# VHH binders against Alpha-tocopherol transfer protein-like (Ttpal), part 2

Target 1, 343 residues: Alpha-tocopherol transfer protein-like (Ttpal), of Mus musculus (Mouse) (q9d3d0)
Amino acid sequence: MSEESDSLRTSPSVASLSENELPLPPPDPPGYVCSLTEDLVTKAREELQEKPEWRLRDVQALRDMVRKEYPYLSTSLDDAFLLRFLRARKFDYDRALQLLVNYHGCRRSWPEVFSNLRPSALKDVLNSGFLTVLPHTDPRGCHVLCIRPDRWIPSNYPITENIRAVYLTLEKLIQSEETQVNGIVILADYKGVSLSKASHFGPFIAKKVIGILQDGFPIRIKAVHIVNEPRIFKGIFAIIKPFLKEKIANRFFLHGSDLNSLHTNLPRNILPKEYGGTAGELDTASWNAVLLASEEDFVKEFCQPMPACDNLLGQPLLPEGLISDAQCDDSMRAMKSQLYSCY

## First folded at step 1 (VHH)

Design a09 (framework vhh_7nfr_2)
Fold by ESMFold2-Fast, scan of step 1:
Structure a09 (fold): chain B 343 residues (1-343), chain A 124 residues (1-124)
Amino acid sequence: as target 1 above (343 residues)
Amino acid sequence: QVQLQESGGGLVQPGGSLRLSCAASGFTFSSYWMSWVRQAPGEGREWVSSISSDSSYIYYADSVKGRFTIARDNVKNTLYLLMDSLKSDDTAVYYCARGDIEYSYDTSGYLDYWGQGTQVTVSS
């Protein structure tokens, strides 16, 4: 139907309501236009409990909950942004709110990963061929994130730079409404990974990475396919398995060197020749170019200074002397005044 | 009232075949994903397969790929599971469920209605 510019229009349905009706709630925020195809709208209804006729009402409910329960949380309240969290939690308001709070908490709690998170800061990782997104989606419409740990040289930069590149890629992918509905697949190629390299990914890092992916990021992970894993990987999986929730643990598929096993999930026509496919050679340059073209968006999102007062969000009682006037802008000073009157 | 009723289970020898059916009523069957889930004695539930409303998306657990086939008939409001090359490990109660076991950082089961199950026993 309307494949082009109609997505830029504001909702006409709100403007047509009669004065002889019951008092209306506050008007929906302007600017959100659904970009989903008819098939994806149907899929979102089926899989996510997303009812298009209630979508903006559901977004408003989440917005009101944020304003009431976490008034000092520094976050976007845009329809499109909040919708990511509703879709990731199948329109369960309480769970979507918790995910949003965790998302911001994780970003503040791990500055080594999330500070100055921009493509230009990660050129070494990107140029190593550590990760890419394949040009074709799987049969569910999931983008395939391909990771090759053997391309990392530990003497060049710490493992956290690889983690930064993964989260940068996830932030880019989740901007797509199609990806919010369909989810992603991870293809991890462990060919050539030595015991020395594996030692850098211990229980501490595994717990943090898995915790953020499961409880702090609004993306749906449909499967994790692991190929070319060495025998030591059974030990690595034993370390990470206790941190995985039951459903995601059941979505881990260890294929070894048998690519026929991989091909039952990922058909040959979407895979590069390195994984037994027909879609040409593995190309990391194209995804790197997409990320670099998004530099300004990442600077706006991840490279702004954060007020120190945000560290106190979610505390039931404000500890004496934790907030300094010098650490807060004018809006934070107003919030601080309110906190001190309640404390 | 939403109703899901499984049938077609039974006793079969290793290497044998069975066809399970699930008759759905009380909702617009053609608008929903459908899944098969099984539970072996003394074990937790294991997802087996899912199929989208129009059959354009079909997924299988690794343990059953190449042996089981999920299908649906939207005119008859019926879900099917064709089981070939049955193994002793396939012994379980098989449940028809509305929805998909999709992972989304949510540990809740989003299969909202379940049948009563049909017993499949693969003996030596």
Scores: ipSAE 0.000, ipTM 0.162, lowest interface PAE 14.6, mean pLDDT 78

Design a10 (framework vhh_7uia_1)
Fold by ESMFold2-Fast, scan of step 1:
Structure a10 (fold): chain B 343 residues (1-343), chain A 121 residues (1-121)
Amino acid sequence: as target 1 above (343 residues)
Amino acid sequence: QLQLVETGGGLVKPGGSLRLSCVVSGFTFSEYAMAWVRQAPGKELEWVSSISGSGDYTYYEDSVKGRFTISTDNAKNTLYLQMSSLKPEDTAVYYCATDYEVRYEGLFDYWGQGTQVTVSS
């Protein structure tokens, strides 16, 4: 009553609005269509705190935070893109925002890895058989990224090309909503890896790669299975472990030559013959074809000029909600320093 | 600062024995894996043996199994390699390596200065 009288003082259109009227039609769809099965919707609710009825609201909240706190950040604001970061951080808005900022900061801070990132630029590493994604998922629905460091010949190209191929593969995998919910498994085959070859993956590079995967990339790593590791790999792992979050460190499984141990987690019917499985011979050509078919998409995302530091002018030195320096490993602190130098 | 001091190398006849020592300072020895690696003339670096920080787990390259023994004395912060039945093929510079402190170099960033072992043919 009183409210109706007040509404009439402003404008006729305002006076006609009431809670009893049907809501206005929703705005045009943002181009996002959920591809998850009913089981994956349930899994996302239970594991990620994703409520389908609030999904677009949560995406909009993250979008609004980006626009308010990082107005100069050159980033996609598409629903599907932002949803990757919400899923990776279990719909914690502050943590999802930190991850998004770190994702772009990492890409700017390491142009040797992230510049001109496209399949055609990585033909040598792809043809080496260094990595593939197995054709079948594990029992949890995780894609299995298989890496063979021994296939790399250091005289042919630098180790950063292998890292580029890994991130290219991760960028392709994370486009799948199923992968955003289920996560991935890594299977690393260390057969034939010498100390000399391993030394190219030194602590500085390990810090950067691990830091990016933990704090700068919207992917959930569910397990890392290592097979055929050299007898001193426990010492190698001790170097890497300080850079790993405890939760992730507990997801590392060293199997040696014990394929029965591996088969407890990765059943034989999803593994190639090389790992005691029944899924045929290890095939790298099929995944290479998938990547090459995605060439145009990668050119659009990664082969545009990167924003200059001046595009981040006015950004705070220590953005509100970022992980404190005491909570970051050394590689994360280095990436923060590079990001802040652009602010 | 981290320091590795290697001693015990020398000239020995085939079938002889040598005990290599690596005195470590600047870190808590018992918490970190230690290794012996060697480089023969004109060859690549070859891993020889490693030991866990606890001393409970030891590993050996196949050509040295049964002839070499790796051990630690945590009270002295010293890594040992007891070498017996030495062959001309064991002629190399032997390096003590640790994974304790990470730097902007290879996985075993802290190599000692090395100690020369020469098995006279």
Scores: ipSAE 0.000, ipTM 0.128, lowest interface PAE 17.7, mean pLDDT 76

Design a11 (framework vhh_7ocj_1)
Fold by ESMFold2-Fast, scan of step 1:
Order: sequence, then C-alpha cells, then structure tokens
Structure a11 (fold): chain B 343 residues (1-343), chain A 122 residues (1-122)
Amino acid sequence: as target 1 above (343 residues)
Amino acid sequence: QVQLVESGGGLVQAGGSLRLSCAASGSIFSDYAMGWYRQAPGKQRELVAAIDSGGYTRYGDFVKGRFTISRGNAKNTVYLQMNSLSVEDTAVYYCAAQEYTFTDSGSLYEYWGQGTQVTVSS
C-alpha cells in the first residue's frame, strides 16, 4: 500500500514532450480546487506571497514539517485546511506551523469554549441576538462580524458560551477562500453594557480571547470597530493593549456614539439601520440558519473524542497556553511533544 | 506578576510520605496548567506530575502509583502527595505554571517557583 509522501516516481513518459514548449505552471494541490477570482489570485500574490505555481510545493512543505516536528499531533493534513494557515501567515512556513500548533493547543487548553462545539449546542446564545455576520462585505471584501454584548444575560449562561459562538462563526467564515485572502472586520456594539456585565470580561479572559484570535486562529482581522462603548472602555482597552500585536492595536477604532466616524470605514449601504445604514434592519436569523445548516460539518470536525494515550494512564494533559518552538529548550520540547501526542 | 510559592519539603525516611503545596497568585491559578518538576544534583530537571485546568493528570514513569497531583482552585493551590518515598526521590522540587500570552514575540511565558528541597534518608 502506497503512502502519499512515498510517491517518488510513477510511469514517466516525458521523452515524448517537446523541448520547445514553455513549461506549464504546477497544478493546484491534489483535492484542492481554487475558487478565487482572477482579481483575488492577484491580490493573494501581492499581499500574501501566494504563487499559484508553488501552491503544491508550499502545502506539501507545511505537511512535511507537521509530520516531522509534531508526528503525534491529531490534525487534518488536507490541502485546503493547511492552506488556511499558509494564507494567514503570508506563506511563512515557520509561522504557519506555529499557528497550526497553537490552533490545536488553544482547543485543548480551553474545554469550556472548544468542547462539543457545534451550532445545536449554542441555540440559546444564537437566539439571543448576540452575534451575526452582515449580509454585505465592506469595500475590501471583508465580511463584517457584528457582536452585541448587551444581548447576553449572565444568569442564563456563562460568558464562555458567547466566546464559543464567536469561534464557531470564525470557523465558518474561514472556510471561504475569499475570506482567507480578504480577512474580516469586527463591529462590536457596547450599547447598554453595564459595569456589572463588563466585569465578567476580565483581563484574563480578554488575554485568552485576544491570544486565540491573534496566534491561535488562521484568520486575518483587518479592523475592529467599537461603537457605543462606555467611558470606562478606555480603561478596559488599556488592560488588553499589552497583549495586542502593534499591527492589530492600530486597527482598533473607538467611535463612541459617532456613527459618521464609523461610516468613514464601513459605508452606509452595507450597514443596518441600527448603525446608521440603509441595508435594512439588523438580522441575526439568517446567519443562525447558515450555522445550523452546517451542523454535520461541525460535528465531524469538532465533536470527535480525544485520542487515548495509554502511556499517560488514560488521563492526557490539556495545557493552558502554547509556547514558541524557537524558544523551547530540550525539556520543554519533550514536554510539548508528549502533550501533543495525546490530542 | 505571577508568583509561585512552594512548601511542604523536608527530610523524610525511606518509605515515608510528604505533601508538597504550591500557592499561586490570585484567580490566574484556575486557568493555568500546573506541574511539578524535580532536579537532583548533577541531573537535568524532569517532569514529576502535571494537572490542567480541567483536572487531567500526567505522571513521570518513576512516580506512577506513588505520587498524586491535585488542585484546589478555591485556595489557588496545587498539591503533590508523595507516598512510598525512596532515596532516588531526593531532589529540589519546583512548581511550574504554563501560560502563553499569544503575542507576536513568540515568547514562552512559563512561571517557576524557587523550589523546595526533599531529602529521603537511607
């Protein structure tokens, strides 16, 4: 039985090829069918260093690195899956590998968020109107994720359920190649958020959420627009700012009640009436239907049991946080390998 | 700033028991994976036991069945119950907490206690 990585040679008939013919670019990776428009292929080349003629090579290189450095990591090695990580890190192999490792590590380190992650488990938060994806993209082609913390009632379910719904939405959005190239925009509406409600989003939860979004998830966040924030949000932002990459910190825009400021970046024709736009009323039901229609995909991808590790007495370690390979000593690398072997 | 303070070390006779405690700062404890490592003179630091925020545990082969790790989130403390101690268990025992801040620096944010000496007499 042949293995993919062991395919050295088949039955080559290259002797019949014309030596005067220009070489054709390499095909897309096996099993992968590019859905990008010509403009998005050009954008990916310019912004992400994605060269269609090297896609097969780049995906295979990342696959080989995973197999070599994290041989026991339970992960998809599909072309389309690995390509998400390459695009999120502009085809830097080392950074893409670290992102993939962090993606799985964050899922192990926070079971309250990532265990049994599927739309049917989140009906309460979805029905609350806490989040939606707007029907129209921004001028750069970014989907707009709209979040309304005021719709959360702490007595009904813990704050981690809101975080689960955000992550579920990001997983759905990143399946689109267009989104992988263009990225997303977040619109967070803090209208009605009390000091008491805000206290549930403490600095440690903020640190974990920011960490996952920056270094644990293969999505490009192009802007974070915050509207109707209370005056104390300036203090909250000061707490999270040290954990933000400078590039991401510069993409945070606090608009207060100034919708004209918001409209400078998000035009009125893509915004609902609630945010001074002309695209109808804010609709959460349509996005909820999209998520629920994806139930079987999420069950297949996110609701599989963890692999059993006999060498660990059947009690695998679920680490809090992930570490950079470049900064691991031999003891830490051994520990990481053991921790990942059980996922 | 995170501080880990170990206690419970000391001198014990072979076959005896000790319980080590590691107190961590504040509510940060509940989100950390906590571990115990040991280092004997002239040897490298090695994992003794670890426990995550969900209560999953892992033990080094040399202590399986003899040591038990547990955590008390209400007291921000992780414990290592050491039974059937042998001379080979003599080492400085370090409490560790693993936290990654997920910044572009790729920095490892791992916190260590100062260590507590365990000496098992022949």
Scores: ipSAE 0.000, ipTM 0.152, lowest interface PAE 12.7, mean pLDDT 76

Design a12 (framework vhh_7b18_3)
Fold by ESMFold2-Fast, scan of step 1:
Structure a12 (fold): chain B 343 residues (1-343), chain A 121 residues (1-121)
Amino acid sequence: as target 1 above (343 residues)
Amino acid sequence: QVQLVETGGGLVQPGGSLRLSCAASGFTFSDYWMGWARQVPGKGLEWVSYITSGGETEYQDSVKGRFTISRDNAKSTVYLQMNSLKPEDTAVYYCAKAYDEITYTESFDYWGQGTQVTVSS
């Protein structure tokens, strides 16, 4: 791991406040009950360094680190929530803490994407057929998130609404412990996409989205399969590749129109007819129903008023250099500046 | 000083052909994606075609199969060969520096003065 995002892997700076100035920690959250099968427990031990006998101790260690280094960060400290970050960083406490802080920082730095994030606010995107989660997992147990940019009509709503729908789906998927262990696969279908539509998802927005997925979101992405892409897409990929971690860069697959290439990773029996599979027609309504059934949970977690400043004392909480300038485009840098202006 | 000079426009009958040229100066031409956009009188600007520094091309659906974009890096020139022209192709055509591979910036920048293409009987 020597990629461009190394700065995000360094331990956060120590809080400037003394221990006597910090509030008492909140009471311990409710305990965790594992829902993993025996096979997934074994997989988590082998792939994530998760030892069930130490699981709650590891969660407590991360909680203690959050309370000491970021006492005023507005975050859940629930066992299940913190466990997402430990699993995403293979139980490396420092990297898990940095991911948690970045998760909240990224959310605040891009309000166009993360504010009022709830299914009912995205009905137009959901009804367009832009995204779905396929009904069957891949051979590794990964859910397959399918996106179709050709379904987006730019005159109906801005591209940020599509990005919102993707992150809404990722927030839903990561609630599953099975998904935290197995990870996800992304299948992006560019069939029918004009260059005009494709230009809306250029290098700047791609860098921003990729930066958040790599350094600000507790999800394990096992592969990104791109099909039916325009000829220039390889050029666009070459531009963003230096900003991808080596591991994730090696998991990007550009298939073009070669569905046989796609089928080496995603077998036909889990794919809909549109991708050469035998699992029926592509269905977006079922996943939309799952999201809408989660409306109240999203309102409670993502639609509450956020404070103008990140802390109760009006002091800066984010450590210097936590999100590198190279991973922020001009708009993210401006948003960070506006956030810090409240201090 | 960055300069883009479009030439080759004119009046042509439906079904005819025109070749537009754009001579570029003031930047390292081979490092940039180049493109053509057009503006129909009284309407907004719309893109027509792009060519990457590596020579890969893309076209708007309405011109695909009829127009061909190409570049000559030795001459710092981008071309648009327009065949089977239709009255709907009547517009001012603009050459644009479309992408900077060195700075990874994406936008149409440094528009020229444009060249008028009129397709009528």
Scores: ipSAE 0.000, ipTM 0.136, lowest interface PAE 15.6, mean pLDDT 77

Design a13 (framework vhh_rezetamig_d1)
Fold by ESMFold2-Fast, scan of step 1:
Structure a13 (fold): chain B 343 residues (1-343), chain A 124 residues (1-124)
Amino acid sequence: as target 1 above (343 residues)
Amino acid sequence: QLQLQESGPGLVKPSETLSLTCTVSGGSISSSSYYWGWIRQPPGKGLEWIGHIYYSGDTYYNPSLENRVTISVDTSKNQFSLKLSSVTAADTAVYYCARVEDYTIDWGSEFDPRGQGTLVTVSS
C-alpha cells in the first residue's frame, strides 16, 4: 500500500522511449534498509558483533563465499536474506555459510513438511488452535510462540501438518529484523497430551525437527517454557535431549502446573488468562489472519518450480542425520512433483 | 573496560547455602542489552550455566538447578548475587560471574567478559 514516488525521471536515451509505451515491470526494491530501533542496533552490536558501518561489507563477504564455494546452490542472495544467517551465527562467516547450506538442504530433505507450504493448505491445523503467536513480546522483545499439542486429532491429519504450521510461523517471524536480533520464546502447553499422541513423535521425526531448528534455520530460541507436562514428558524429553545442543537443553524450563514459576519468566501482562495472565483470552484467530494475509509471499517462496535436481548434485553432504545425497535427490524429485500442483 | 569481580566464602558446609556476589565496574548493570549470570566449572569438567538475570529482576535458571538457585540484582550497587541452597560435594567448583549474551548457538565464549572466578569447596 505504500507508494514509491518515482514517476518523474529524466531519461537521457531516446531508445528507451518506445518501451515506455508498454507497462514497465515494477522497479527492483531498494537495497537493504535497516528497520531496527536505535536500542536494537546497540543490542545487535553488543550481542551479535553486528557493526552497522560494516553490515553490508559482512553481507557481501557471505555472498562471495556462497558464489565461490556453493555456485550451484539455489538461494536468495539478497542483503536482507543473508543478514538473517549472519545474525543467527554472530557474524561468523563460516558458520553463517554452513547454516545457509543446511537451511536449503533441510528443505529438500523433507518434502512432506516443506512442499506446498502456504497458509491456505494448513487451515485445518490453524483452525484447531494448535498454535498461535501471542500479541505481546516478552521483556526482551521476543515473540512468544504458543503451541498446544492436545488440540491435534491424529485421525484428522498426520503429525507432519503440525510441523508444517510451526515452520510456516517461524518463516513469518524471522522476516522481522527485530526477531532476528531478539529471538523467540516457545510456550508449550502439554495439558491433555496422551502417550498415544506422544508416540507419533518418534526418534526419526525428532532428529529431523531438532536438527533443522538447531543447524538448519536462522532462528534464535531464547527459552522453551513447558507447562502442564504429563507423566509422559520424561519419555518425550529423553527422545529429544540427545539431539539438542547443551546450551539449548539448558533453556528448557519445566513449570508443571505452577504458573507462579512461569510468571517469573513471562510477565502476567503479556500472557492470556489461560496461563494466569491479564492479556485477555488466548486468541489464535489474529495470528491465523496474519498468516493468511501473507499467502502470496509463501506461494512465491514454496510453490514455485524448484531448480533441476542436477543443479544440486555439486553440493557437499550436510551433517550426518540432516540430509544425504540420496535423500536430497529423492526429496527434490518429490518436492518438484508436489510444487507443480500449486499451478 | 568492563570488569566483574566475584566475592564470597571459599568453603561451604554440606546442606548450607552458597552465597556469592558479583560487583560490576566500568559499565552499568542497568543495560537493556545484557543479562548478568553465573557459571561454574567443577574440577575436571566443562562449564555449567547456572542462570542469569535481567536488570528488571527477570530470571532464567538451569532446569537441573532451579529448585536450589536464586539470582538477584541490586542496580543501586551495580551488583548481582547467587544463592545456591542445600549444597553437596557435587557443587564444588570454580564459580564465575559473567555478562551474558543470550543466544542459542555456541559462539566462542558467550560468558565474556567474566570475573576471575572463585573456588568454592563444599566440605565439612
Scores: ipSAE 0.000, ipTM 0.164, lowest interface PAE 13.8, mean pLDDT 77

Design a14 (framework vhh_7nfr_2)
Fold by ESMFold2-Fast, scan of step 1:
Structure a14 (fold): chain B 343 residues (1-343), chain A 122 residues (1-122)
Amino acid sequence: as target 1 above (343 residues)
Amino acid sequence: QVQLQESGGGLVQPGGSLRLSCAASGFTFDSYAMSWVRQAPGEGREWVSSISGYGDSTYYADSVKGRFTIARDNVKNTLYLLMDSLKSDDTAVYYCAKEGYSVEIYDYFDYWGQGTQVTVSS
């Protein structure tokens, strides 16, 4: 079906037109105001197959698919919201639809992470210095999410609180159209991570976190830079690697203590002094302030009772051969639970 | 169109060996992790093993560690499960599963094959 929808799209080949024959850009879709610069529009065309002249048709096609195939899914159908999913899947309608359904499914399946998700509920994690977003983007325009696992003290709160803080940050970052086009970079500092601490990030939690990032969240991860990794990192990576797609695994860069290696990808002028840079001291307070300023938006989005129409009984998304939850008996539910016993 | 077809099941004596295969088509095989899941008579589904798209990272359920080996051939688009030292408790229908787009219990594995029956009995 995506092939038929895609075949209905028409646009003159840019390569076959002279500059004086190019038409004026079409207006933005209803309810959407494009905030991209001309350079980012060009980048979106080249990297995401986003054509401004087809943007209205593409968003409407996805909206129509949601209404037809998932009529009981409680979701925003706003142009700007749907566009996040199209950009994350390079305007493949079927893949974008699946990502949207998975996004809401992840929220339902992991209430420990997604329920009551708001900055004020995460003050301990935020104040620990576990994560921040650096003030400067990399040369590709990617925001840099810096994570420091050693700042987490397992006796103070469970690992799911750190995961909540990561997804809260990703929800904030993906609101930016620039981020939707450019993607993000992760800088993970493993300095001081012990075997004991690493044991809390077991295979089932790793599988769920990685699954959400790859297939349940509309964000493009362009690189994962790992510094100060201990000898145990090979063991940690072996746990997560089975759940990584090949192309994503190839975006992992291990720098050890070699900051010169890091600086070839993340220049010194965007890095704090802790990572050999010239952008001042590592500042977690500024990003924490940005998140706290968004408190009311997060309360509205993640802290309201779920509508009756946004339940699994209305979902047609099941593995081949499984019945809907409305028709599942206790043995079928037990079977599903056994596959993910730690969830 | 995604298709997964299991084969290689059958009757085997306790302590015996069996090799399961799963022929995959309709998707870029080496871009996805693959798994084996089994269901014994009267029991729920049990995850058995997973392998990364690279094929160099494998993970096993505690019940099969040291006895089973998961492998893949990305040129032939085929997933394998090599089962050694089989026990009566290994009797189940074995399913080939493709990594899905969700971490929800019912939809993490995007596609399932029809399954292949393994019976371990004396």
Scores: ipSAE 0.000, ipTM 0.132, lowest interface PAE 16.5, mean pLDDT 77

Design a15 (framework vhh_5j56_2)
Fold by ESMFold2-Fast, scan of step 1:
Structure a15 (fold): chain B 343 residues (1-343), chain A 128 residues (1-128)
Amino acid sequence: as target 1 above (343 residues)
Amino acid sequence: QVQLVESGGGLVQPGGSLRLSCVASGFTLDYSSDYAIGWFRQAPGKEREGLSSISSSGDYSTSYSDSVKGRFTISRDNAKNTVYLQMNSLKPEDTAVYYCAAESYEVTYGDYSKYDYWGQGTQVTVSS
């Protein structure tokens, strides 16, 4: 395996220096360095069509496609970021490109969820015990995201805050190359969820959340295990099933109170006592600490000013400077809206 | 290095049975796998048609085309990395070269599969 490389990038300007004052250029920052184990490299080759010898070539191909077909798109183009989209779409360049465009479009189209997305803004949700990531992975190496809607009190804050916390956690998880290869599992505990509370997750919100997860986020969800669901949940699932792609719908497992059914896929040694396991009591504080420790990274990525409006070629309309979004005409706004449309 | 090798074809009389095997190499056909294996056939002068598929992970779901539903059964043996097609009540119209193919999925993002890998085919002839 390769040594881990720093992801540090520097932006010192040397453009104004004379020939006699010009320093030697700094060495290029190290490019992408694979942190996968040998077994995960083999798994990525077999399951994702990832050939290590062509990995950077594939990343460059996607980068070139973004620059050519979506020059107006404000996006990171570093190797590690683009690799998330290639892995999520099994190195199909066209599908990876569409996922990247949708990723930014979904975020732009739903500011209530994605604006100011940072751990410190979500302390109430995090402290409620609504979600955690279990300390152990499943047999496929998938992290298990555990959610408990019972911990949400609708009078304290709207359902979109819970959605924000889920997406914040997914953003953190997808930074791991192991997770990009293995995917995740969701364990949803519906114990104590009333019909009134369930009604807050209506068809409009369900369609929007499902659309983003299916077509706008570079994470592989390998299974959704639902436990302690109320009697009507099969009917609710039938209503949302048309919004799910067939393969995803087939990965929803409704266990009710049957923990033996759950244990077929999630063995007892990775589950907390609350779900019939031997891994201690359910701990939300450890994952909350991980998220809060990532505060500065989230501020950098999700709490920056909106990008300027460019022409179809990604060039500023004014040569001497960037134009603001307020300077974009109706045609450019309509085009961006069409290209950034979420499902 | 992904390869699929079919076997088990041959000559059979109408109403007879055959079992085709597809051995996969270069990937595993277990719970961690994100491939589906499908069976296709192509008769002389006709386009290739899909017959049946089996998923490699999750619920191990199967599907069948209307022309073979109730007569053909797809199954897998993960220990042997092999997918089988049990063909019963064979008809002269089933005469074709049979192919197995592997398609990779985006596990969470719907039906974005493509059949990426194909075997060389095995001849099935149904004739008296």
Scores: ipSAE 0.000, ipTM 0.231, lowest interface PAE 13.4, mean pLDDT 76

